# VHH binders against UV-B-induced protein At3g17800, chloroplastic: the designs that were tried, part 2

Target 1, 346 residues: UV-B-induced protein At3g17800, chloroplastic, of Arabidopsis thaliana (Mouse-ear cress) (q9lvj0)
Amino acid sequence: ASSASNDASSGSSPKPIAPLQLQSPAGQFLSQILVSHPHLVPAAVEQQLEQLQTDRDSQGQNKDSASVPGTDIVLYRRIAELKENERRRTLEEILYALVVQKFMEANVSLVPSVSPSSDPSGRVDTWPTKVEKLERLHSPEMYEMIHNHLALILGSRMGDLNSVAQISKLRVGQVYAASVMYGYFLKRVDQRFQLEKTMKILPGGSDESKTSVEQAEGTATYQAAVSSHPEVGAFAGGVSAKGFGSEIKPSRLRSYVMSFDAETLQRYATIRSREAVGIIEKHTEALFGKPEIVITPEGTVDSSKDEQIKISFGGMKRLVLEAVTFGSFLWDVESHVDARYHFVLN

## First folded at step 7 (VHH)

Design e1 (from b2 with T98R K106S T107G)
Fold by OpenDDE, look of step 8:
Structure e1 (fold): chain B 346 residues (1-346), chain A 121 residues (1-121)
Amino acid sequence: as target 1 above (346 residues)
Amino acid sequence: QVQLVESGGGVVQPGRSLRLSCAASGFEFSEYGMGWYRQAPGKQRELVASISYSGGRTNYADSVKGRFTISRDNSKNTMYLQMNSLKPEDTAVYYCARVYRSPYLSGFDYWGQGTQVTVSS
């Protein structure tokens, strides 16, 4: 009696392509296409957007016809609200799928959800730390700004990528989310900058002359765009943001940003759509979880009771670069979708 | 549309208690942290208390610690501020505020219209 050893092939569940699981029917459909035929995602998205448009148009027509008397009005309003929420969710997931598809096209794997590691070192950064592919996705001018952002986050430890730090998981998530927002901002500014550069209409003309632009106090405006999250500075071990001002390399894009008036800067620093904000939130939550937080009297998030994780500076660099790239792609896909399905509130 | 409506304000004597309520609508209340702010005449708006989305965590300003209690009922989409041992210094307009949904985005994104609390002898 030959005991057939049932080698239960532990079918390693295929690693998810992205940390956020899409739940809407459209999102699930797009998730399947991302796995099987990622090149068809744009065409599939067009079809889904047409469906959303049709649904929106149909709902608009029903609002005009609903001389619905009394108790039925409340129910109809509730149904309309639910449908609108469903459309919004679908749209968020469409945007997410397109961002994921852009990473796939770039042959960059997204970092998986951060979980406690079985590694004896306790490090959570089990993902590859190679960032060259991410760096090449950006214009030279944008990359300079990203480098400065990394310098603000990692400080003097940019040279020691193998060193491990113990930090709040929540803080890492905050840095990630802030970096996504910063990437969104940078892409928007860079797109305008590149256009104006091509048109030769940049402020200050083509003179490559070495004008020592005096270090005007423009550190404040860059800090204002980044300092909307004061906690980014806390990652560098409490080094006052005042001390890092001297190590920021001057860049053309930085000078361009500094030429903005306060209103323009605020406009560019603001995420245009609720759907984009929702994606940033949901993606970050998918990576780092959803801890219970409270706000301190000082207006900051109390992270004192949060889970501590061990992460290398190389791992952190990878996260920040991914986040910035995610934000950049989010700008692109938001613009792309808005051109087809107007959803951005101007 | 997101709405926050404060109620329960009024005029009370020192040492008395008051309970404020904030009725929330237009969003999934249980997913958001909340907070109470106050603004006294001629002073800046200050955070009085905050509460997590589940109500499992709370934080208080030192000036109100031990006297005020923030709570929420997610089934009723309502947040509360129990104010005990009221002092003249507690006189202010009290505002309900919603925290960003994501714990990774810091700050408040919506505010109520406020309710007046006056503590006077």
Scores: ipSAE 0.450, ipTM 0.799, lowest interface PAE 1.0, mean pLDDT 84
Fold by ESMFold2, look of step 8:
Structure e1 (fold): chain B 346 residues (1-346), chain A 121 residues (1-121)
Amino acid sequence: as target 1 above (346 residues)
Amino acid sequence: QVQLVESGGGVVQPGRSLRLSCAASGFEFSEYGMGWYRQAPGKQRELVASISYSGGRTNYADSVKGRFTISRDNSKNTMYLQMNSLKPEDTAVYYCARVYRSPYLSGFDYWGQGTQVTVSS
C-alpha cells in the first residue's frame, strides 16, 4: 500500500466550487482559472468582455449587410437572435464567475447542491453553522437589516440553532431566492446611504412633509417588495407575524429606506437586468432543483408534490446569510460589468 | 425580444369547439411554465389553465375543468388550449402568459396581445 496514493491530493472526491456549472466557452474558461489561477480572473474577465463587445459590434455590421437587396431577411434575423442569446448566456456566466470569485476572496465556500440524504440524521445541511465570515462582509447598518430579515424567517428560534425543521424544499428555495433579491436591494441602498453619510448629506426637507401613515405605508411597501415570501412564516412554527417583529431592531439604514418616496423605493426593489434575474434563477435551481410546478387558479404555486427536507435553524441561517451576500455581490458585479460592457437597460 | 402570439380565436355557437395556439419566440420555451388567462369586458383577468415547463402537470379553473385542455409542444415552441363545449360565459379575450423560469421566483412576467373568443347564437 503506497502512502503517497492516500495523501490529501487524492481524497474521496473533489467538490465543485459552486453549485451552478458553467456551459459557455467563456464560462468553462473562467471556471478553470477560478480553480487554478484565481488572481487572474479579473484579467480573464476583461478579455471575455472585450470579445463580447467585438461580437456585438460585428452583429451591427451584419444587420447592415442583411438589408442589402437579395438577402434572406428571415435567415439573418434568426442568426442575429441566436448570437444575441449566446452573448446573453455568456454574460450571465461571466457575472456568475465574478460572484463566485468574490466568495473565494472572502474565503467563504458556497453551499453545494442540496442532497436528499447525505447525513445519517437525515439533515441536508452539511455546511458549517458558523457565519462570522459572512457577517463581517456587510456594513454594520446593512447587517442590522439582515438581522431583521433573519428574525422574520427564523422567528423565536434565532437563538436555538440546533433545532431541526421539516419544510418543503421548494419553500427553502423560495426563501433563498427572496434573500438574494433582498441582499441586492440592501447593497444598492446601503451604497447610497454610506456615500451620503460620508458627504454629510442625508434626507431632510422632502421627507418632513410625510405623515406617519405614509411612513408606515413605505415600511410595508419595502418589506413586501424585498422581504421573505408570506409562506416562510410556517418555517418558524405557528408564531404570529407580531412574534417575528419582536426581534426587529431599529437601524439608521431602515430609517433611510423609510425616507424614500414610493417611486424610488419601487425602483430600488427592482433587479435591474435580465441577466441578474437569470443568475438568481439558475443558481437557485442548481441548489434546490427544478420541481414540476404549476400555478393554481388562485395564483399560488402548487407544492403538493414537492420534496420535504430536514434542515437545522443554524443551517437555515447560514443559507440565508449566503443568499443575502450573493445578492450583495451580484449588485456590485452587475454595476462593475455594466460600466465596461453596457447591458443594463433600466 | 420575448414574443407571445395568440391565434385561433373567433365567433362560434354554444356547444362548439375552438383551439387556441400561442407561438413563443425570443426565449428558451422548454424552460418556462405557461398559462392561459381570459378577460371579459369590465372584469379582471382570470387564470383559465396552466402547464408546467415539461407539460407533466396542469391546472384548470373550476369553470373550465373537463371542457378545456391545455397542452404544449416544446419542439415547436407552441402552447395550445383546446376549448370544447363552449358556453356564452366563455366569451372573453384569451391571453397567453409566460411564468418565471424558476418556481422560486413565481409569477407571470410576459403577456401576449390576446385573441377574442365570442360564443353566441
Scores: ipSAE 0.493, ipTM 0.763, lowest interface PAE 1.2, mean pLDDT 79

Design e3 (from b2 with G33T)
Fold by OpenDDE, look of step 7:
Structure e3 (fold): chain B 346 residues (1-346), chain A 121 residues (1-121)
Amino acid sequence: as target 1 above (346 residues)
Amino acid sequence: QVQLVESGGGVVQPGRSLRLSCAASGFEFSEYTMGWYRQAPGKQRELVASISYSGGRTNYADSVKGRFTISRDNSKNTMYLQMNSLKPEDTAVYYCATVYRSPYLKTFDYWGQGTQVTVSS
């Protein structure tokens, strides 16, 4: 009696394409298409948006039925709220699926959820640190801005990518989310810049004259507008903002941004839709988890229970570049979906 | 529309107790870290207590620690503040607010209209 050793082939559960698991019926459907036929995602999204439109229109018609008895009004409102929340969730997941599809088209794998590593070093960055594909996805002008952003985050360690740091997981997640928002902002500005450049409307096209642009102190205001979290600046240990000024290369896009008035800058720095904000939050939570956060009397996040992780500067660079790229793609897909479904509140 | 409605305020004698309630609507209440703030006359608004999205973690100002208890019922979209051993220094308008939906991004601070708490002999 030969004991057939049932080699239970540990069916390696297919590595998820993205860290966020989509839960809505539409999101689950799109997740399947992303795996099997990623090129069909845009067509599938069109169909889902048509369904959302139909649902929205049907709910609008029922609001005009003034004849709901007073006792049923509360229930009706609750149902309407639930349906609206469901539509919002579906729309968030549609946006996410389209962002994931753009990464797939670029042949860039998303970083998986950060988990404790079996690596003896305790490093969590098990993902590839090659970033050349990500860098090529952006215009030269946008990439210069991204490079400056990286220099602010990594500081003097930008040249030592193999060095490992112990950092708060929460702080890494905050830097990631802020970098997504920055990518969203940069894409919006870069699109306008490229259009104006093509139309030759940009004033500075002719004279290469060496105008010594005086270092206007405006770098502090830009960081403040993009980083709603003052703590993002603390990632670079106590290095006075004065020392980083020397390595910031002047870029045409930077000068362009600096020409914006405060209102325009604020508008461009703001995420337009709640759905886009929701995706940034959910994606970041899928990567880093959702810790139980409370606030100190001083108004800061209580970090007393924060988890520390070990990550290389190369790993961090990869995260930041992914985040900026994610934000850039989020702008594109938000605009694409808005043109079809009109969900952005102007 | 997002709405936070505070209730349970009033006038009480020192050493008495009050229970404040905050009813939330128009957003996913269970996803948010919430907080109670207060503003006394001529003073800045200060955090009294905060509670995580699940209710599993709480924090308090030192001035109220051991006397006040923040809690929430996500099934009812309601947050509470049990205030025991009230002192004249606790006299303020108390506000319910959203703090964070995500620990990684500060977005969408919503505030209630506030409820008056007066502790007077």
Scores: ipSAE 0.691, ipTM 0.870, lowest interface PAE 0.6, mean pLDDT 85
Fold by ESMFold2, look of step 7:
Structure e3 (fold): chain B 346 residues (1-346), chain A 121 residues (1-121)
Amino acid sequence: as target 1 above (346 residues)
Amino acid sequence: QVQLVESGGGVVQPGRSLRLSCAASGFEFSEYTMGWYRQAPGKQRELVASISYSGGRTNYADSVKGRFTISRDNSKNTMYLQMNSLKPEDTAVYYCATVYRSPYLKTFDYWGQGTQVTVSS
């Protein structure tokens, strides 16, 4: 285990600020500002969003002109589609830059792309296992939910963080992406919870003690809405959803989530924009690669060529906490940007 | 607008060959794992073959191994299924479909309209 007190690096080797390299002109510009003048990123983002809106409005005017009889409507639609795809990709990179800025403001570095290191052990986790900063970034109620999420993923190994496992890189990436989705959901719910708590309008069960019947029903709905991804279940050793209820300690946020109807849970578990989904995919691919994937006739992923990696359980904990934090920041960033440039909702 | 358009189906005698094509547009074809599926009347749709985003890996149903070959040309946004030594049990509507854009998150599935393949004497 490395000492957490050894924070200063005497080596001045430059490292990328984030695993995903931005390729659009706007993304490259923002990446430079993130490194050189991070305090200017909000102003630079505003300028880029104004440009995107201007381009979108200009396309609307050209669409009206192209609707005049005698034009090739098929060709016009194809060109408009290509330009809209370009704007969407630019918007994705703007969102990513804002999430990276959030990590920088929190003084938390994103982990680098997961690859074999020159470390003699062959472990891929070069990042520290001490995660106190990440744990403190969330409300106490949200952190309790994050802790339960970690327990589902790591199981009995939450107390044995120095042990090392050789596991599928693909499956680690799946757990990471599912944890981003979960963090997005938790932040969305937590914001509603904190608002209602501040206004003293929480249901009469605001105390964490509730009947087991209410908890059991809400637990099943909660698990289905957010943790229905097979990646989480497979990593945690295949524990059943019914078994999760007995392992989870009561919390105020968990009880609050149990009060939602199924429609509300589904809405909150859904990523709001295509662009946010795209960022999760690209960020995860930047971390874990884009493997050559095929499916079997049974419809399952054929991972026979799947890369195996060695990673400590402390390294896994760090990845999951980062993923949840990334999702939490993504919710905030997406909400900020939507106020200025409406997304195509999924 | 996403489009998957199959072509190359037809009526052939047992033992003959057909080559199916799937033309893709409206999405980043080169990022997707793709598949060919088939559905005979009264039967469930089944996977025939899949191909990774670059074409570097393939997988086949046991019933078609050695007879069918899936391929793709990302510069033309087109996937192919070469079907050799056709049997009457290969008679079905063949569909082109996306499988995954990312192995880490579910993406939306896209399906073609299908092309009929009929193997009869």
Scores: ipSAE 0.508, ipTM 0.784, lowest interface PAE 1.2, mean pLDDT 78

## First folded at step 8 (VHH)

Design f1 (from e3 with T107D F108M)
Fold by OpenDDE, look of step 8:
Structure f1 (fold): chain B 346 residues (1-346), chain A 121 residues (1-121)
Amino acid sequence: as target 1 above (346 residues)
Amino acid sequence: QVQLVESGGGVVQPGRSLRLSCAASGFEFSEYTMGWYRQAPGKQRELVASISYSGGRTNYADSVKGRFTISRDNSKNTMYLQMNSLKPEDTAVYYCATVYRSPYLKDMDYWGQGTQVTVSS
């Protein structure tokens, strides 16, 4: 009797398409479609948005029914709040699914959740470091800005992508989230820029004249756009923004951004919807976890207990480019969804 | 709508204790790092204590360390500040605030209306 050793093929659980697991019924449904029939995701999203609209309209009609006895008003308000929260969650997950679909269409795999590596080197960046596909997704003008952003983050290490650094996991996550926001900002500005370029209405006319725009003022505009996270500057080793000014390549898009007044710049640097903010947070938490943080008396995050990770500069470059791309796609899908289901307040 | 409502303030003698409460509504309380701030007359607002979203981590200003204890009950959407061995220097308006929902992205801070604490002989 030959004991057939049932080699239980450790069925490698299929690697998740994205680090964030969607939980709403609509999100779960879209997750299944993303795996099986990704080309059907837009049609599925339209149906889910119609359902959300119907639900919202039905709730609005019930508010006008004035005669709810006082004791039932509290319960009614609570139920209404719960339903609104559910709709918001569903909408967030719809946005996420659409962003994931855009990565799939571009044939770019998202970086998985960062976990302790079984690699003897202790490196966490087990993902491919090829970034050419990500770079090609952006306009030339936007890519120049992204390159400058990378130069600020990686500094002199941009030329040594195989070198490994030990870095706070929290800090890496902060850089990632800030880069998502920057990608969102850049996409918004770039769309306007490209439109005005096509219409030949750009400020300063068609003259290709090499006006040496004085390099000095451009650092302030970048800092304003990224200033929502003052801690991103600390990742660059406390190098004063004055020192990086010499390595920032002139960009047409940079000059265009510098032509904005302060109010316009702030408006463009602000995420329009709570749902988009929620997606940035949840996606970043899915990648890097949610550490317990407290604030020091000085008003800064206490980083004394931060987990340290080993990551190559190539791995970091991949994360930053993914993050910027994620932000750019988030702008697009937010605009797409808002046109069908009005949810953006600003 | 986000609401933070402080309670438990009052007038006490030096060496006595007070317990402040902050009732939260209109947001996912359990997701936020929270804090207590205070502002004395003619002084800037200062952080007194902060607590992580789960309550697993806390931090305190040096002036209150060993005397004050911050805690939270996420099931009740409530944060507390136990204040022991109160001193005249602790006289201030105490504010409850949200600090961070995510460690990666700074969100809007929400503030309560504050509760007056007066320590006098």
Scores: ipSAE 0.718, ipTM 0.884, lowest interface PAE 0.5, mean pLDDT 86
Fold by ESMFold2, look of step 8:
Structure f1 (fold): chain B 346 residues (1-346), chain A 121 residues (1-121)
Amino acid sequence: as target 1 above (346 residues)
Amino acid sequence: QVQLVESGGGVVQPGRSLRLSCAASGFEFSEYTMGWYRQAPGKQRELVASISYSGGRTNYADSVKGRFTISRDNSKNTMYLQMNSLKPEDTAVYYCATVYRSPYLKDMDYWGQGTQVTVSS
């Protein structure tokens, strides 16, 4: 990793701190504070949430307003829908700003938008391959599950991160979004696990580990439960977890998750708010674009305009670790905001 | 409050045309890939055509290619299916539905209640 003088670049625009550009007045305000005075972001968010609460309280009072003729009732419904959409957008952007702040606190830069490469090799991954900071942001038990997730995605290439894949940009985005959802799920479950571990009420009262094959099967099942797309598990060439059992380590958290009944698993696999889903979608679109996609009558994605990119397995590992961390932070941020401005629908 | 309301169905002779409309409300219509589905008596529901969020891409079942045209007007939150050269085999209930909000995450499916199209001699 060589260095070079950067004097010639001093006149260009600064790199964005995050790929998604915020457009609401609150989002633009928070974006400025994130750059100029990041330590003020929590106070600024509190002010924005207080404003949202005040606006919601005033709308609650207007529910009892005098009725008007039928056509005016339709107009009032349209106005209320517009105000709700603005509130939702503002809340989404508050959540995003807080996730970005958590990355800044961890001293981890978000990967920039994946753009056409001017690199002679054609590789799009310009970001560092060093991932130790990302790896250390999670509990040991959560990281064991993250490692297994990486093994399922990268397969045999976990040991050769310099290898390059040519793959659909759309598929990379799908893996990214699925990894965000998985991180959200893992953090949610890990918080319950850590609480129950400290209170000595873990199911069965044992720490018995399952084999890597059983853990891979459980991880694939949970990944399918949180994933919206079937291609995630086959990303690295379709190698089964059974064939690479030594790359999938035992996990006490996996054993804990396997103890859930179907209802609990389904509840934990669900993103709690529309706003959180919206941020996952918009962040992923900011990174990888929003392609013109249709579906065939056979139920497959018509990807005839699919852009191909070259990315190293190290670059892909960095993306997946960021995605899982983003999801983990999103769970925390969503919970934090919900405690102050109730918006989560269970 | 999500609504998809189909209209334009009816009884028509073979070889004639119908135009179906789907009026959408209560969600961000212009962000969704949309589809027309149909279900003939005794058969499973099948995708007839899909259209990308901007209208720039379309896909059709082989049985309707060249005869049906899907389109959308995002300013009116409306999707259309122009059905030309109708055949008795096209007889079905036609449904308007969302397919994807984003190709990265599956959103909830929204479905209309359907409109009957009957092609008879």
Scores: ipSAE 0.490, ipTM 0.761, lowest interface PAE 1.2, mean pLDDT 79

Design f2 (from e3 with Y100H)
Fold by ESMFold2, look of step 9:
Structure f2 (fold): chain B 346 residues (1-346), chain A 121 residues (1-121)
Amino acid sequence: as target 1 above (346 residues)
Amino acid sequence: QVQLVESGGGVVQPGRSLRLSCAASGFEFSEYTMGWYRQAPGKQRELVASISYSGGRTNYADSVKGRFTISRDNSKNTMYLQMNSLKPEDTAVYYCATVHRSPYLKTFDYWGQGTQVTVSS
């Protein structure tokens, strides 16, 4: 009896493995392997990366042939751009599949597209509020920074996770994307910190708490460098980062980050590849939608049709922890793939 | 490489029309909110019109409302600005630029080199 369930009235729906559906041939293939034979994903990815490298190497040989006299160099240059764009899109989907694999190996389901549920409350958060698996995926020092990030976002409601807020879906998406960026940054600096910690070369000043003025100033600096959107702080009620700094738990990793000069901090706070940026954008759009945006001549974002949603603070915490974890995994996946198929521009 | 190339500028008498084009390449044009900006000599660059990624929404500066129309053709990776009833005050270099790919994450700003529009008697 071969059949597929299309019966939404059954009350039990199959859950997709991830909200973003992959469209490239490589992405669709990897999506199938993720479901059917997850243990084979690393080998399948290696095969796809080898094909991508072969295509890039062949294009380099064709570029040399196209530079021979009598060849239309404008036409070949345009074709090379199209092929580069195709490789970029394919690479994005390979990276996304690898991030999804890391969630599956951690036994953490990615949240589905955010939509109203059948719950009597009307809340969108149908996912569990327990986050212990997500918390265990990070070093203790990194988790302390994640906890401070949560305190900044949730504000006074950090301890009131059962209450429900009505909030802009667009704003939740902005918090999510900023949290992905933050997780990427945190993983990047944490890896350096953990290596230096095991080698016992950490600065003594970075290991100790600083005065509240220095820590508050440093916190605001790297939060501004990491945050991609000003709305992140507005979720917490619009209070300054310095006000939240008094509630922020001291962290050896924060002290370590404060030891960076401004150039290093800004470099670490940026997403290294266009592919990683594209993943964050497409994943966030898959979760929260892609609203039609224009800008006014006064510089104001005009985003008509901004849906309000109901979400518990526990649900919001779960979203933020997933976002940070996604960013952390994205850093690892980007670095691993770059070692095999060089694409990160220095 | 990302490239935005404006065309259609020129010298025209007041009351006449021009149509500017912006040809885009090297990025996913259909994913971006786009804008036309202008800069008169000695003034700061200002947004005169913007258009959402699908073309479903537009916005205009008050000084050009009813006279200018922004549009796009995503199949040709091209944005347009139809400029009617031109005034000497419209004299400027006009630039096409990206505004946003997504409202969730800041994107790089890409700018064209500009095209001169001169409205003179």
Scores: ipSAE 0.517, ipTM 0.791, lowest interface PAE 1.2, mean pLDDT 79
Fold by OpenDDE, look of step 8:
Structure f2 (fold): chain B 346 residues (1-346), chain A 121 residues (1-121)
Amino acid sequence: as target 1 above (346 residues)
Amino acid sequence: QVQLVESGGGVVQPGRSLRLSCAASGFEFSEYTMGWYRQAPGKQRELVASISYSGGRTNYADSVKGRFTISRDNSKNTMYLQMNSLKPEDTAVYYCATVHRSPYLKTFDYWGQGTQVTVSS
């Protein structure tokens, strides 16, 4: 009797398509479609948005029914709040699913959750470091800005992508989240820029003349858009933003951004919807975890207990490019969804 | 609507104790790092203490270390500040505030209306 050793093929659980697990019924449904039929995600999203609209409309009609006895008003308000929270969660997950679908269309795999590596080197960046597909997703003008952002983050290490650094996991996550926001900002500005370029209404006319745009105070506006996250500067080893000013390549899009007044710049640098902010937070937490933080009396995050990780500069470049791309896609899908289900307040 | 409501302030003699409470509503309280701030007359607002979203980590200003204890009950959406061995220098309006929902992104802060604490002989 030959004992057939049932080699229980350790069925490698299929690698998740994205680090964030969607929990709402709509999100779970969309997650299944992303795996099985990703091309059907837009159609599925339309149906889910119609359902959300119907639910919202039904709740609005019930508010006008004035005759709820006082004791039932509290319960009614609580139920209404719960339903609103559920709709918001569903909407967040719809946005996320659409962002994931855009990465899939671009044939770019998202970086998995960062976990301690079994690699003897202790490196966490087990993902492919090829970034060419990500770079091609952006306009030339936007890519120049992204390159400058990378230069600010990686500094002199942009040329040594195989070198490994030990870095706070929290700091890496902060850089990632800031880069997502920057990608969101850049996409918004780039869309306007491209439109105005096509219409030939850009400030300063079509003259290709090599006007040596004097290195004016333009470090301040880039710093203003990025300075909303002082954590990005901390990654570059405390090198004063003053020192990086000389290595920032002139960009047409940069000059365009510098033409903005302070109010316009602030508006463009602000995430429009709570749902978009929620997705940035949840996605970053899915990648890097949710460490407990406290604030020092000086107003900074106490990083004294941060987990340290080993990551190559190539791995970091991949994360930053993914993050910027994520932000750019988030702008697009937010705009797409808002046109169908009005949820953006600003 | 987001609300933070401070309570427990008052007038006390030096060396006495007070316990402040902050009742939170309109947001996911358990997800936020929270803090107590104070502002004395003619001075800038300063952080007194902060507490992580779970309550597992705390930090204090040096001026209150060993005397004040920040805590939270997420089941009640309430944060506390136990103030012992109060000094005249602790006289201020005390504010409850949100600090961070995410460790990675600071979005916005919510503030209470504040509660007056007066330490006088």
Scores: ipSAE 0.691, ipTM 0.870, lowest interface PAE 0.5, mean pLDDT 85

